VH-VL binders against Nucleolar MIF4G domain-containing protein 1 (NOM1). Designs and how they scored, part 21

Target 1, 198 residues: Nucleolar MIF4G domain-containing protein 1 (NOM1), of Homo sapiens (Human) (q5c9z4r362to559)
Amino acid sequence: KKHVKGLLNRLSEPNMASISGQLEELYMAHSRKDMNDTLTSALMGACVTASAMPSRLMMEHVLLVSILHHTVGIEVGAHFLEAVVRKFDAIYKYGSEGKECDNLFTVIAHLYNFHVVQSLLIFDILKKLIGTFTEKDIELILLMLKNVGFSLRKDDALSLKELITEAQTKASGAGSEFQDQTRIRFMLETMLALKNND
Below, E stands for the ipSAE of ESMFold2; O stands for the ipSAE of OpenDDE; V2 stands for 0.75 times the mean of E and O plus 0.25 times the DockQ between their complexes.

## First folded at step 11 (VH-VL; framework fv_temelimab)

Design y1 (from x6 with heavy chain S31T; at its last look DockQ between E and O 0.89; V2 from the best seeds 0.87)
Fold by ESMFold2, look of step 11:
Structure y1 (fold): chain C 198 residues (1-198), chain A 119 residues (1-119), chain B 106 residues (1-106)
Amino acid sequence: as target 1 above (198 residues)
Amino acid sequence: QVQLVQSGAEVKKPGSSVKVSCKASGGTFDTYAMHWVRQAPGQGLEWIGRIIPIFDIANYNQKFKGRATITADKSTSTAYMELSSLRSEDTAVYYCARDRLYGNAFDIWGQGTLVTVSS
Amino acid sequence: QIQLTQSPSSLSASVGDRVTITCSASQSIHYMYWYQQKPGKAPKAWIYYASSLESGVPSRFSGSGSGTDYTLTISSLQPEDFATYYCQQYYRYPLTFGGGTKVEIK
């Protein structure tokens, strides 16, 4: 346990290959379940904080997961994803004053960027957020598009176009209830820029 | 190891409905996708839909939308698939299957539930 | 809807033969998945990400391909490989399977 936390504390882009190699050796020496439990716990502690995690640091942690997912086994990514989605659901439903929700959502975005999950999941989540269309949902949509918007267009431009149409329809029907029309407008502008490859 | 245990075989009349259950044991239930796939006698596999219980997201093959309902009960770790307005063409083995990554192979399957629709 | 066309629909081969099963998609996809199904049993995941073997799958199995054309190969057929093999795409809803390839041992 302390060894895994130590490795994560030292993680950076220059030492990624060394850190991942040491973790692969630990996976060979210990049970997969024990390693998955330990690694997931340590990653959640590092990534799910009240403070907004810097983008580069978040990407490095999720990239490590992707490397181990592909070199050790898909149970690495599956175990981590389970913890992430469970914690995200709890924080999304019950609230938090810190940036834990944003951090968790950004982790999901990078799991897509680094090929642990696929675009169908991202579109399903975005479609759900557009359907509920709260002010928090709009901020989460913007956060996701900032992190994966161009990747989504590259993977499935048609589904992105359909998503934009759903968002436009929802925005026209929901405007009078919202106090922050500026963020709705910014969301639509962001989506249109992605559609036009801008 | 996680196991998926399905409800028993059913014989139904045309026009009725059937509800097949799939209970997960030995692991987490609500954070995985649960798929329903059917196989008519001597035929191939056909995807009906999936549910991700923790997000409350269900997706359906449009062929079955309007007749199929996929639900989950987190407290009992059980997924359900209900198919209404049954026809003889719905005679098949119905499988539930787990997908841990929302986009990978279905790694665990139930034993299957034979639903026979005949007059 | 993405159609998957498997070929051949059935084959008979001798123990030790090299067997090749193809799966063609009606449009480009990013990953192919393969399942083995024995009579009276549920399918088993066999190959994921087009070329990665599931745990417990013998190394005589391999997968390859990209875009629209994918292949499952058995380098030296064994009696226990009698089964039907299905390809599957997870790129677009609805998820679809190929029609299956029944492999019989002579």
Scores: ipSAE 0.796, ipTM 0.892, lowest interface PAE 1.1, mean pLDDT 89
Fold by OpenDDE, look of step 11:
Structure y1 (fold): chain C 198 residues (1-198), chain A 119 residues (1-119), chain B 106 residues (1-106)
Amino acid sequence: as target 1 above (198 residues)
Amino acid sequence: QVQLVQSGAEVKKPGSSVKVSCKASGGTFDTYAMHWVRQAPGQGLEWIGRIIPIFDIANYNQKFKGRATITADKSTSTAYMELSSLRSEDTAVYYCARDRLYGNAFDIWGQGTLVTVSS
Amino acid sequence: QIQLTQSPSSLSASVGDRVTITCSASQSIHYMYWYQQKPGKAPKAWIYYASSLESGVPSRFSGSGSGTDYTLTISSLQPEDFATYYCQQYYRYPLTFGGGTKVEIK
């Protein structure tokens, strides 16, 4: 555990290959179950903080997961994803005082960016958030679009178009539920901008 | 060592509905995607839909035009597939199958449930 | 929907033979998945990410391809390999399977 945590603490782009290699060696020396538990725990500790995690650092951590996912086995990414999704759901439903929800959601975004999960999951989540359409949902949608909007457009323009239509429909009926419509407008503008960028 | 155990065979009349269950044991349930796939006798595989229980997200093959309803009970680690307005063409073995990554291979399958629709 | 066309639909081969199964998608996809199914049994995940073997799958199996064209190959057919193989895409809804390829004993 200390060794894995130490490796993560030193994680950076220049030493990514070295650290991933060392972790691979640990997977060869230990049970995959134990390593998955240890690695996931360490990653969750690093990525799920009360303060917003620096974007570059977050990307590096999730990139590491992706590398191990593709070199060691899909159970690495799957195990981490399960922990992320579980924690996200809990915080999303019951709230948190910090930026844990945002950090977790950003992790999901980068798991898509680094090909651990596919675009279908992202669209499904976004559709779900549009369905509930709270202020927090709008924030999360914007966060996701900020991180993967262009990738989604490139990957599935039709699904993005459908998503926009749903968002517009929800926005048109939600005027009385929001004190400030600025964020809704911004969200729609962001979506439309993505759609129109070929 | 996760296993999926499905409910027993069903014989139904046209116009009726059937609800097949799929219980997961030996592991977690709510964070996975549970898919439903059917196979008519001597035919190939057809995707019906899937659910992600933790997010309560369900997606369907539009071929079924709203006849299929997929639900999940997290407390019992059980997924359900209900198919209404049954037709003879719905006669098939119905499988539940797990997906851990919401976009990868179905790595664990139930044993299948034969649903026979006949007058 | 994305149509997956497998070829051939069936083939007869002998133990030791090299067997090649193809799956063509109606549009470009990221990954192809393969399943093995024996009579009266549920399908088993066999190949993921087009070329990665599932745990327990013998090394005589291999997968390749990108874009629209994918291939499953058995370098030397063994008695336990006689089964039906299906390709599958998880790129767009609805998820779709190929028609299957039945590998039979000659």
Scores: ipSAE 0.920, ipTM 0.953, lowest interface PAE 0.5, mean pLDDT 95
ESMFold2 (binder alone), look of step 11: mean pLDDT 91; pTM 0.938

Design y2 (from y1 with heavy chain L101F; at its last look DockQ between E and O 0.86; V2 from the best seeds 0.81)
Fold by OpenDDE, look of step 11:
Structure y2 (fold): chain C 198 residues (1-198), chain A 119 residues (1-119), chain B 106 residues (1-106)
Amino acid sequence: as target 1 above (198 residues)
Amino acid sequence: QVQLVQSGAEVKKPGSSVKVSCKASGGTFDTYAMHWVRQAPGQGLEWIGRIIPIFDIANYNQKFKGRATITADKSTSTAYMELSSLRSEDTAVYYCARDRFYGNAFDIWGQGTLVTVSS
Amino acid sequence: QIQLTQSPSSLSASVGDRVTITCSASQSIHYMYWYQQKPGKAPKAWIYYASSLESGVPSRFSGSGSGTDYTLTISSLQPEDFATYYCQQYYRYPLTFGGGTKVEIK
């Protein structure tokens, strides 16, 4: 555990190859189950913080997961994703005072960016958030679009169009539920900008 | 070592509905998508839909035009597929199948449930 | 929907033969998945990410391809390999399978 944490603490783009290689060696020396538990725990500790994790640092951590996902085995990414989704669901439902929810959601975004998860999952999640359509949901939608909007447009323009239609419908019926419509407008504008931008 | 165990064979009349269950054991359930796939006798595989229990997100093949309802009970680690307005063409073996994680291969399958629709 | 066309629908081969199955998608996809199914049994995941073998799959199996065209190859057919193989895409809803290729003993 200490060794894995130490490796993550030193993680950067220039030493990504070295650190991923060392982790691969650990996977060869230990049971995959134990390593998955250890690595996931360490990653969760690093990525799920009360404060917003620096964007570049977050990307590096998720990139590492992607590398190991493709070199060691897909169970690495699956195990991490499970932990992320479970924690996200818990925090989303019961709330938190910090940026844990945002950090977790950003992790999911980057898992898509680095080809651990496919666009369908992202669209499904976004549709779900549009369905509930709370202020927090709008924030999360914007966060996701900020991180992967162009990629989603590239992968599935039709799904994006459908998503926009659903969002517009929800927005039109939510006038009395929001004190400030600014974020809703911004969300719709962002979506439309993505749609219209090849 | 996750296993999926489905409910037993069903014989139904046209116009009726059937509900097939799929219970997962030996691992996690709610964080992975559960798919339903059917196979008519001597035919290929057809995707019906899936659910992600933890998010309560369900998607369907529009071919079924709302006849299919997929649900999940996280407390019992059981997924369900209900198909209404049954037709003779719905006669098939119905499989539940789990994603390894969302967006990947169906790595674990149930044993299948034969649903026979006949007058 | 994305249509997957497998070729051939069936083939007869002998033990030791090289067997190649193709799957063509109506549009470009990121990943192709393959399943093996024996009579009276549920399908088994066989190849993921177009070229990665599932655990327990013999090394005589291989997958390749990108874009719209994918192949499953058996370098030397063994008795236990006689089955029906299906390709599948997870790129767009609805998820779709190929029509299947039945590998029979000559």
Scores: ipSAE 0.881, ipTM 0.940, lowest interface PAE 0.6, mean pLDDT 95
Fold by ESMFold2, look of step 11:
Parts: structure tokens; C-alpha cells; sequence
Structure y2 (fold): chain C 198 residues (1-198), chain A 119 residues (1-119), chain B 106 residues (1-106)
């Protein structure tokens, strides 16, 4: 347990291969269940904090998950993803003043960027957020698009166009429920810029 | 180990509906996608739809939208697929299948439920 | 809708033969997935991410391909490999399968 946390604390792009190799050795020496529980707990502790995690550091942690997902076994990624989506759902529904929700959503974005999950999940989540269309939902949509917008356009420009149409329709009907229409306008401008490759 | 156990075979008349259940055991239910796939006798596999129970997001093959309803009960770890306005062409084995990563191979399948539609 | 064209639809082969099954998508996709199905049984996941073997799949199986063209190869066919194999895409809704390739004993 303390060894895994130590390895994660030292993680960086230059030492990624060394850290992943040491974790692979630990997977060979211990039960798969114990390693998955330990690794996921340590990663969640490192990535899901009340304060905003530096983007590059979070990206490196999720890249490690992607590497182990492909080298050790897909159970590594599955165990981590389960923890991420469960915690995100809990925090999204019950609220938090800290940055835990944003950090978890950014982890999902990086899991897509590093090929652990595919674009269909991202579009499904975005479509649901557009459907509920709260102020928090608008902020989460913007956060996701900033992290994966170009990748989504590359993967499925038609679904992105459909998403933008749904957002425009929703925005036209929902404006009076918000104190500040500026965030809705910014969201639409961001989506349009992404569609137009700006 | 996770297992998916489906409800038993059904014989239905055209125009009626059927609801097939799929109970998961030996693992968590709500954080994985559950798919429904059917196979007509001697034919290939056809995707009906999926549900992501934790997010309550369902997606359907348009061929079945309007006739198919996929739901999940997290408290019993059970997914359901209901198909209405049955036709003889709906005679098939209906499978539930789990998707580990919302875009991966279906790693665990139920045993299948034969639905026979005849007049 | 992404159509998957699987070829051949059936083949007869002897134990020890090299078998190649192709799957062509109507548009470029990220990954191909493969399933093995024996008579009266549910399909089993066999290959994921186009080329990665599921746990317990013998090393004589391999997958390859990218874009629109994918293959599943059995280097030396064994008695337990006689089954129907399906390709599948998970790139766009609706998810679709190939028509299947039935591998039979000659």
C-alpha cells in the first residue's frame, strides 16, 4: 500500500515506464483484487481532491492507468473506471463545494483521450447534461469540451453537430431559469467554435 | 465472478409484448453497461440497445425504438428488456450482455431467453 | 448505420489449417471486437481492441486491422475452434455485428 502511494507520488512522464514496470511486478507478486483495490484507492486519493489538481499531473496519473490497462489487464481500467463513475455520480447528485466533481469529470475526459473509454460515453454524458441543463451542467459541459472537444470532432463530427443542435434548442427554451445568460451564450459560442474548427 | 441469469422461455402471440429479465450476481451492477442482443434461429446477432444504470442512460437501435424499452432496477441488480407489438420476425433468442468499459467487448453474457411468436 | 461485411460466411477446414476471417466496415472505425459462439451457447468475447486476446483465448488466435479492414486468424485450427465467429463495432450507434463466419470440420 505505502509502496504504491510512493510510486504514484514520484510519477512523471520521464519515469512513466519505470513506475509502470514496478507496478506490473507488484501485480505479479500479489492478488489481483488487492492490487486493484490499492491502486484505485491511491489514484482516487491523488486525483480527487477538494482543490483543483494540476492538469498535467492528473493527465500523467490517468496515462498510467491506460498503460496498466493495456499491459497488465483490462481489469485495472475497469476497477478504476467503476470507482470514478460511482464517485462522480455521488458528488454530482449530492453536491460539493470543492473541486472533486470537476476533477472526476476531467479524469473521465482523460480516460477517453487515452483510449480506455470511447466517444459514445462522452456524447451520452454530454447529451444528458444538455437535457437537464442546470448551471452546474453548463460548467461541466464546458469543462469536458475544453479537454476533449478536438478529439470528439475528430472521432465523430456528425454526433458533435447533433449535440450542438440539441444544445441550441435547449438554450432557446431555458434562458429564463438562469440568473446569468452569459454562461449559456459562452457555451454555445464554444460549441460553434469547435464545430467550425476555430 | 459476475454471472447473468435470464428469465425463462416465452411463447407469445403476434401483437402482444414480452419482458425479459437479466439478473446480475457476484459483482457490481450499476456502473457497467448492460446490452440486449437477439439472434433469430439460424441467423446472426442483432443489437437492440443498452442501458448505463448509474447514469440512467439508455440507447436503442432505431429499428426497435418505439417497441423496445430497456430498464434497470439497481436494488435487485436486474435489467429488463420489453418488446411490444410482437411479430413472427421477433422470434429469437434474446441475450443480455455486460460491457466492462462502455465501449469494449461484451465480456459476460446471459444464457439467453427464447421468445417464440406464433399465431 | 455502420455495416460490417464478414467473409467468408462459412468455411470448411481441417485440424491444423490456417484460417483467416475478414470483416470490412462501411466506414472507418476505432476498434473491432470478435466473438466466438458454439451451437446452443451464448457468444464469448474473444478479441478486443482489434488485436488483444481475451483471457483464456489460445495464442493461436490473432487479430489485426485498422480503419475499415480487420482480420481474425487461427494459425493452426484445433477441434475446439469449430464455431461461428462474429465481428462487432462499438464506434457508433446502433452497435452492429458482422453476419458471422461458421467454421466447420471438413
Amino acid sequence: as target 1 above (198 residues)
Amino acid sequence: QVQLVQSGAEVKKPGSSVKVSCKASGGTFDTYAMHWVRQAPGQGLEWIGRIIPIFDIANYNQKFKGRATITADKSTSTAYMELSSLRSEDTAVYYCARDRFYGNAFDIWGQGTLVTVSS
Amino acid sequence: QIQLTQSPSSLSASVGDRVTITCSASQSIHYMYWYQQKPGKAPKAWIYYASSLESGVPSRFSGSGSGTDYTLTISSLQPEDFATYYCQQYYRYPLTFGGGTKVEIK
Scores: ipSAE 0.702, ipTM 0.853, lowest interface PAE 1.4, mean pLDDT 87
ESMFold2 (binder alone), look of step 11: mean pLDDT 91; pTM 0.938

Design y3 (from y1 with heavy chain L101M; at its last look DockQ between E and O 0.88; V2 from the best seeds 0.85)
Fold by OpenDDE, look of step 11:
Structure y3 (fold): chain C 198 residues (1-198), chain A 119 residues (1-119), chain B 106 residues (1-106)
Amino acid sequence: as target 1 above (198 residues)
Amino acid sequence: QVQLVQSGAEVKKPGSSVKVSCKASGGTFDTYAMHWVRQAPGQGLEWIGRIIPIFDIANYNQKFKGRATITADKSTSTAYMELSSLRSEDTAVYYCARDRMYGNAFDIWGQGTLVTVSS
Amino acid sequence: QIQLTQSPSSLSASVGDRVTITCSASQSIHYMYWYQQKPGKAPKAWIYYASSLESGVPSRFSGSGSGTDYTLTISSLQPEDFATYYCQQYYRYPLTFGGGTKVEIK
């Protein structure tokens, strides 16, 4: 555990190959189950913080997961994703005082960016958030689009178009529920900008 | 060592509905998508839909035109597939299958449930 | 929907033969998945990410391809390999399977 945590603490782009290699060696020396638990725990500790995690650092951590996912085995990414989704759901439903929810959601975004999860999941989540359409949902949608909007457009322009239509419909009926419509407008503008950029 | 155990065979009349269950044991349930796939006798595989229990997100093959309803009970680790307005063409073995990480192969399958629709 | 066309629909081969199954998608996809199914049994995940073997799958199996064209190959057919194989895409809804390829004993 200390060794894995130490490796993550030193994680950077220049030493990514070295650290991933060392982790691979640990997977060869230990049970995959134990390593998955240890690695996931360490990653959750690093990525799920009360403060917003620096974007570059977040990307590096998730990139590491992607590398191990493709070199060690699919269970690496799956185990991490499970932990992330579970924690996200809990925090999303019951709230948190910090940026844990945002950090977790960003992790999901980058798991898509680095080909651990597919675009369908991202669209499904976004559609769900549009369905509930709370102020927090708008924030999360914007966060996701900020991180993966162009990738989604590239992967599935039709699904993006459908998503926009749903968002517009929700926005038109939610005028009385929001004190400030600025974020809704911004979200729609962002979506439309993505759609029109082909 | 996750296993999916489905409910028993069903014989139904046209116009009726059937609800098949799929219980997961030996592992997590809510954080993985559960798919439903059917196979008519001597035919190939057809995707019906899936649910992500933790998010309560369901998607369907539009071929079924709203006849299919997929639900999940996280407390019992059980997924359900209900198909209404049954037709003879709905006669098939229905499988539940777990998506290992939201968009990957169906790594674990139930044993299948034969649904026979006949007058 | 994305149509997956498998070829051939069936083939007869002998133990030791090299067997090749193809799956063509109506549009470019990121990943192809393969399943093996024996009579009266549920399908089993066999290949993921087009070329990665599932746990327990013998090394005589291999997968390749990208874009619209994918292939499953058995380098030397064994008695336990006689089954029906299906390709599947998880790129767009609805998820779709190929028509299947039945590998029979000659």
Scores: ipSAE 0.905, ipTM 0.947, lowest interface PAE 0.6, mean pLDDT 95
Fold by ESMFold2, look of step 11:
Structure y3 (fold): chain C 198 residues (1-198), chain A 119 residues (1-119), chain B 106 residues (1-106)
Amino acid sequence: as target 1 above (198 residues)
Amino acid sequence: QVQLVQSGAEVKKPGSSVKVSCKASGGTFDTYAMHWVRQAPGQGLEWIGRIIPIFDIANYNQKFKGRATITADKSTSTAYMELSSLRSEDTAVYYCARDRMYGNAFDIWGQGTLVTVSS
Amino acid sequence: QIQLTQSPSSLSASVGDRVTITCSASQSIHYMYWYQQKPGKAPKAWIYYASSLESGVPSRFSGSGSGTDYTLTISSLQPEDFATYYCQQYYRYPLTFGGGTKVEIK
């Protein structure tokens, strides 16, 4: 347990190969359940904080998950994803004063960028957020598009175009009841920029 | 790890509805995708739809949209698939299946539920 | 809807034979998934990410391909390998399966 936490605390891009190799050795030497529990707990502690996580640091931790997911087995990514999704859901529904919700959502974005989850999930989540269309939902849509918008266009330009149409329709119907139209306008501008590859 | 146990075989008349249950035990339920797939006698596999209970997101094969309803009860760890306006062509074995990654192979399947539609 | 065309629909082979099953998608996809099904049983996940073997799948099985064309190969067919094999895509809704390839004793 303490060994895994120590490795994660020292993680950086230059030592990624060394740290992932040491973790692979630990997976060979210990039970899969114990390793998955330990690794996931340590990663959640490192990535899910009340303050905004530095972008590079978060990417390095999620990249490590992607490496192990592909070299050790899908159980690594599946176990981590379950924890992320469960915690995100709890914080999204209960509310949180800190940035835990945004950090968790950004982890999901990076899991897509590093090929642990596929675009179909991301589009499903975005369509759900467009459907409910609260102030928090718009904030999360913008956060996701900032992190993965170009990748989504590359993967499925048609689905992105349909998503933009849905967002435009929803914004048109909801505009008069929204306190801050600036966020809605910025969301639509961001989506149109992605359509035009800006 | 996780076990999926489905409800028993059913014989139905054309025009009626059927609701098949799929109870998960020995693991988590709401954080994975649960799919429904059917197989008519001597035929291949046909995807009906899926639900991701924690997000309350369901997706359907358009062929069944309007007739199929997929739901989940988190408190009992049970997924349901209801198919209405049954026809003889709906005679099949209906499977539930788990997908841990929301986009990977279905790693655990229920035993199947035979639904026979005959007059 | 993405159509998956498996070839052949059935084949007869002897123990020890090399068997190749192809699956062609009507448009480019990222990964193909494969299932094995024995008569009267639910399908079993067999190959994921086009080429990765599920736990417990013998090393005589392999998968390959990209884009639209994917292959499942059995290097030396064994008695327990006689089954129907299905390819599946998870790139677009609706999820679709190939028509299946039944591998039988010659």
Scores: ipSAE 0.769, ipTM 0.883, lowest interface PAE 1.2, mean pLDDT 88
ESMFold2 (binder alone), look of step 11: mean pLDDT 91; pTM 0.939

Design y4 (from y1 with heavy chain A97T, light chain Y49W; at its last look DockQ between E and O 0.79; V2 from the best seeds 0.81)
Fold by OpenDDE, look of step 11:
Structure y4 (fold): chain C 198 residues (1-198), chain A 119 residues (1-119), chain B 106 residues (1-106)
Amino acid sequence: as target 1 above (198 residues)
Amino acid sequence: QVQLVQSGAEVKKPGSSVKVSCKASGGTFDTYAMHWVRQAPGQGLEWIGRIIPIFDIANYNQKFKGRATITADKSTSTAYMELSSLRSEDTAVYYCTRDRLYGNAFDIWGQGTLVTVSS
Amino acid sequence: QIQLTQSPSSLSASVGDRVTITCSASQSIHYMYWYQQKPGKAPKAWIYWASSLESGVPSRFSGSGSGTDYTLTISSLQPEDFATYYCQQYYRYPLTFGGGTKVEIK
């Protein structure tokens, strides 16, 4: 555990190959289950913080997961994703005072960016958030679109179009539920901008 | 040693509905996606839909035009597939299967449930 | 929807033969999945990510391909390999399968 944490603490783009290689060696020396638990725990500790994690640092951590997912095995990314989703669901439902929810959601976004997660899951999550359509949901939708909007457009323009239609429908019926419609408008504008791009 | 155990065979009349269950045991349920796939006699595989229990999100093949309803009960680790307005063409073996959230091969399958629709 | 076309629909081969099954997608996809199914049984995951073998799958099996064209190959057919094989895409809804290829004993 200490070794894995130490490696993560030194993680940067220039030493990504070295760190991933060392982790691969650990996977060869230990059970995959134990390593998955250890690595996931360490990653969760690093990425799920009360404060917003620096974007570059977050990307590096998730990139590492992607590398191991593709080199060691699918269980690496899958196990991490499950932990992230479970924690996200818990925090989303019961609330938190910090940026844990945002950090977790950003992790999911980058897991998609780095080809651990397929676009279908992202669209499914976004549809769910549109379905509930709270202020927090709008914030999370915007966060996701900020990180992966263009990629989603590229992967599945039709699904994006459907998503926009659903969002518009929800927005039209939510006038009395929001004190400020600015974020809703911004969300729709962002979605439409993505749709209208090639 | 995860297993998916489905409910027994069904014989239904046209116009009726059927609800098939799929219980997961030996592992986690909420962080997997549960899919339903059917296979008509002597035919290939057809995807019906999936549900992500943790988010309670379901997606469907539009071919079924809203006739299919997929639900999940996390407390019992059971997924359900209900198909309404049954037709003779719906006669098939219905499988539940799962994959990881990120989307991958269906790694575990139920034993299948034969649904026969006949007048 | 993404259409997957398998070729051939069926083939007869002998033990020891090299067998090749192709799957063509109507559009470019990231990954192809393969399943093996024997009569009266549920399908089994066989190949994922186009070329990675599922646990327990013999090394005589291999997968390759990218874009729209994918291939499953059995280098030396064994008695237990006689089955129907399906390709499947997980790129867009609805998820779709190929029509299947039945590998029969000659």
Scores: ipSAE 0.885, ipTM 0.940, lowest interface PAE 0.6, mean pLDDT 95
Fold by ESMFold2, look of step 11:
Structure y4 (fold): chain C 198 residues (1-198), chain A 119 residues (1-119), chain B 106 residues (1-106)
Amino acid sequence: as target 1 above (198 residues)
Amino acid sequence: QVQLVQSGAEVKKPGSSVKVSCKASGGTFDTYAMHWVRQAPGQGLEWIGRIIPIFDIANYNQKFKGRATITADKSTSTAYMELSSLRSEDTAVYYCTRDRLYGNAFDIWGQGTLVTVSS
Amino acid sequence: QIQLTQSPSSLSASVGDRVTITCSASQSIHYMYWYQQKPGKAPKAWIYWASSLESGVPSRFSGSGSGTDYTLTISSLQPEDFATYYCQQYYRYPLTFGGGTKVEIK
C-alpha cells in the first residue's frame, strides 16, 4: 500500500509512463485482487476529499486508471468504477459537508474522457438528473457538461440535442421549485453553446 | 465468483404475460448493468434492455415498446424482465447477463429461461 | 439502429484450417465485441475491444478491425471450436448483434 501511495503522490504527466510501468510490474508480481483493492483505495483517498481537487491532478489520476485498464486488464477500471459509483450514490443520497460528491462526479466524467466508460452512461445519468431537476442536479449537470460537453457532442450530437430539448421542457415547468431562475437559465445557455459551438 | 440463476421454463398462451427472474450470487448486484437478451429457436441474439440498479436507470429496445418492463430488487439481488401481450413470435430462450463497465462485453450469463407461447 | 452483418452465416472446415469471420457495421463504431455459443449453452464473452481476448480464450483466436469492418480469426481450427460466433456493438441504443456464424468441423 505505501509503495502504491508513494507512486500516486509523485504522479504527473512527465512521469506517467514510468509510474504506470512500475504499477504494471506490481500487477504481475501480486494478485490482481490485492492490487485492485490497493490501487482503488489509494486513488479514492487521493481524489475523494472535502476540498475540490485541482482539475489537472484529477485528470492525471484518472488517466493512470485508463492506462492500466487498457494495458493490465478491464478489471482495473471495473474495480475502480464500482467504488466510485457506490460512494457517489451514498454521498448523493445522504449528503456531505464538502466537495466529495463533485469530486466523484468529476471522476466519472474523466473515466468517459479517457475511454473507460462510454457516452451512453453519461447521457443516461444526465437524463436522470434532468428528470429529477433539483438545484443540486442542475449543478451536477453543469459540472458534467464543463468536463465532457465537447466530447459528448463529438460522440453523439443527436443525443445531445435530445437532452437539450428535455432540459428546455423541464425548465418551462420548474420555476416554482427554485428561489432564483438564474441557474436554470445558465444551464440552458451552456447547453445551447455546446449545440452551436461546433 | 458471481453467478446468475434464472427462473424455470414457462409455457404461456397468446395475450398473457411472463415475468422471468435472475438472481445474482457471489458478489455485488446493484453497481452493475443487468441486460436481458433473447434467442428464438435456431435464431440469433436480440437485446431487450438493461437496468442499472444503483442509478435506477432502465433502457429498452424500442421494438418492445410498452410490452417489456425490467426491474430490480436490491434486497434479494434479483433482476426481473416482464413481457406482456405475448405472441408466438416471443417464443425464445431469455437470458440475463451482466456488464460491469456500463458499456463492455457481457461477462456473466444466466443459464437461460425457455418461454414457449402457444395456444 | 446500427445493423451488424456477419459473413459467412455458416462454414465447414477441417481441423487445422485457418477460419475468418467478418462483421460489418452499418456505420462507424468504436467498440466491437465477440461471443462464442455452443448448442444448448449461453453465449460466452470471447473478444472485447475488437482485438483483446477474454481470459481463458486460446491464443489461436484473434480479432481485428476498426470503423465499420471487423474480423475474428481462428489460426488453426480445433474440434472444440465448433460453435456459433456473434459480433455485438455497444456504441448506440439499441444494442445489436450480428446474425451469427456457425462453424462446423469436418
Scores: ipSAE 0.750, ipTM 0.874, lowest interface PAE 1.3, mean pLDDT 87
ESMFold2 (binder alone), look of step 11: mean pLDDT 91; pTM 0.936

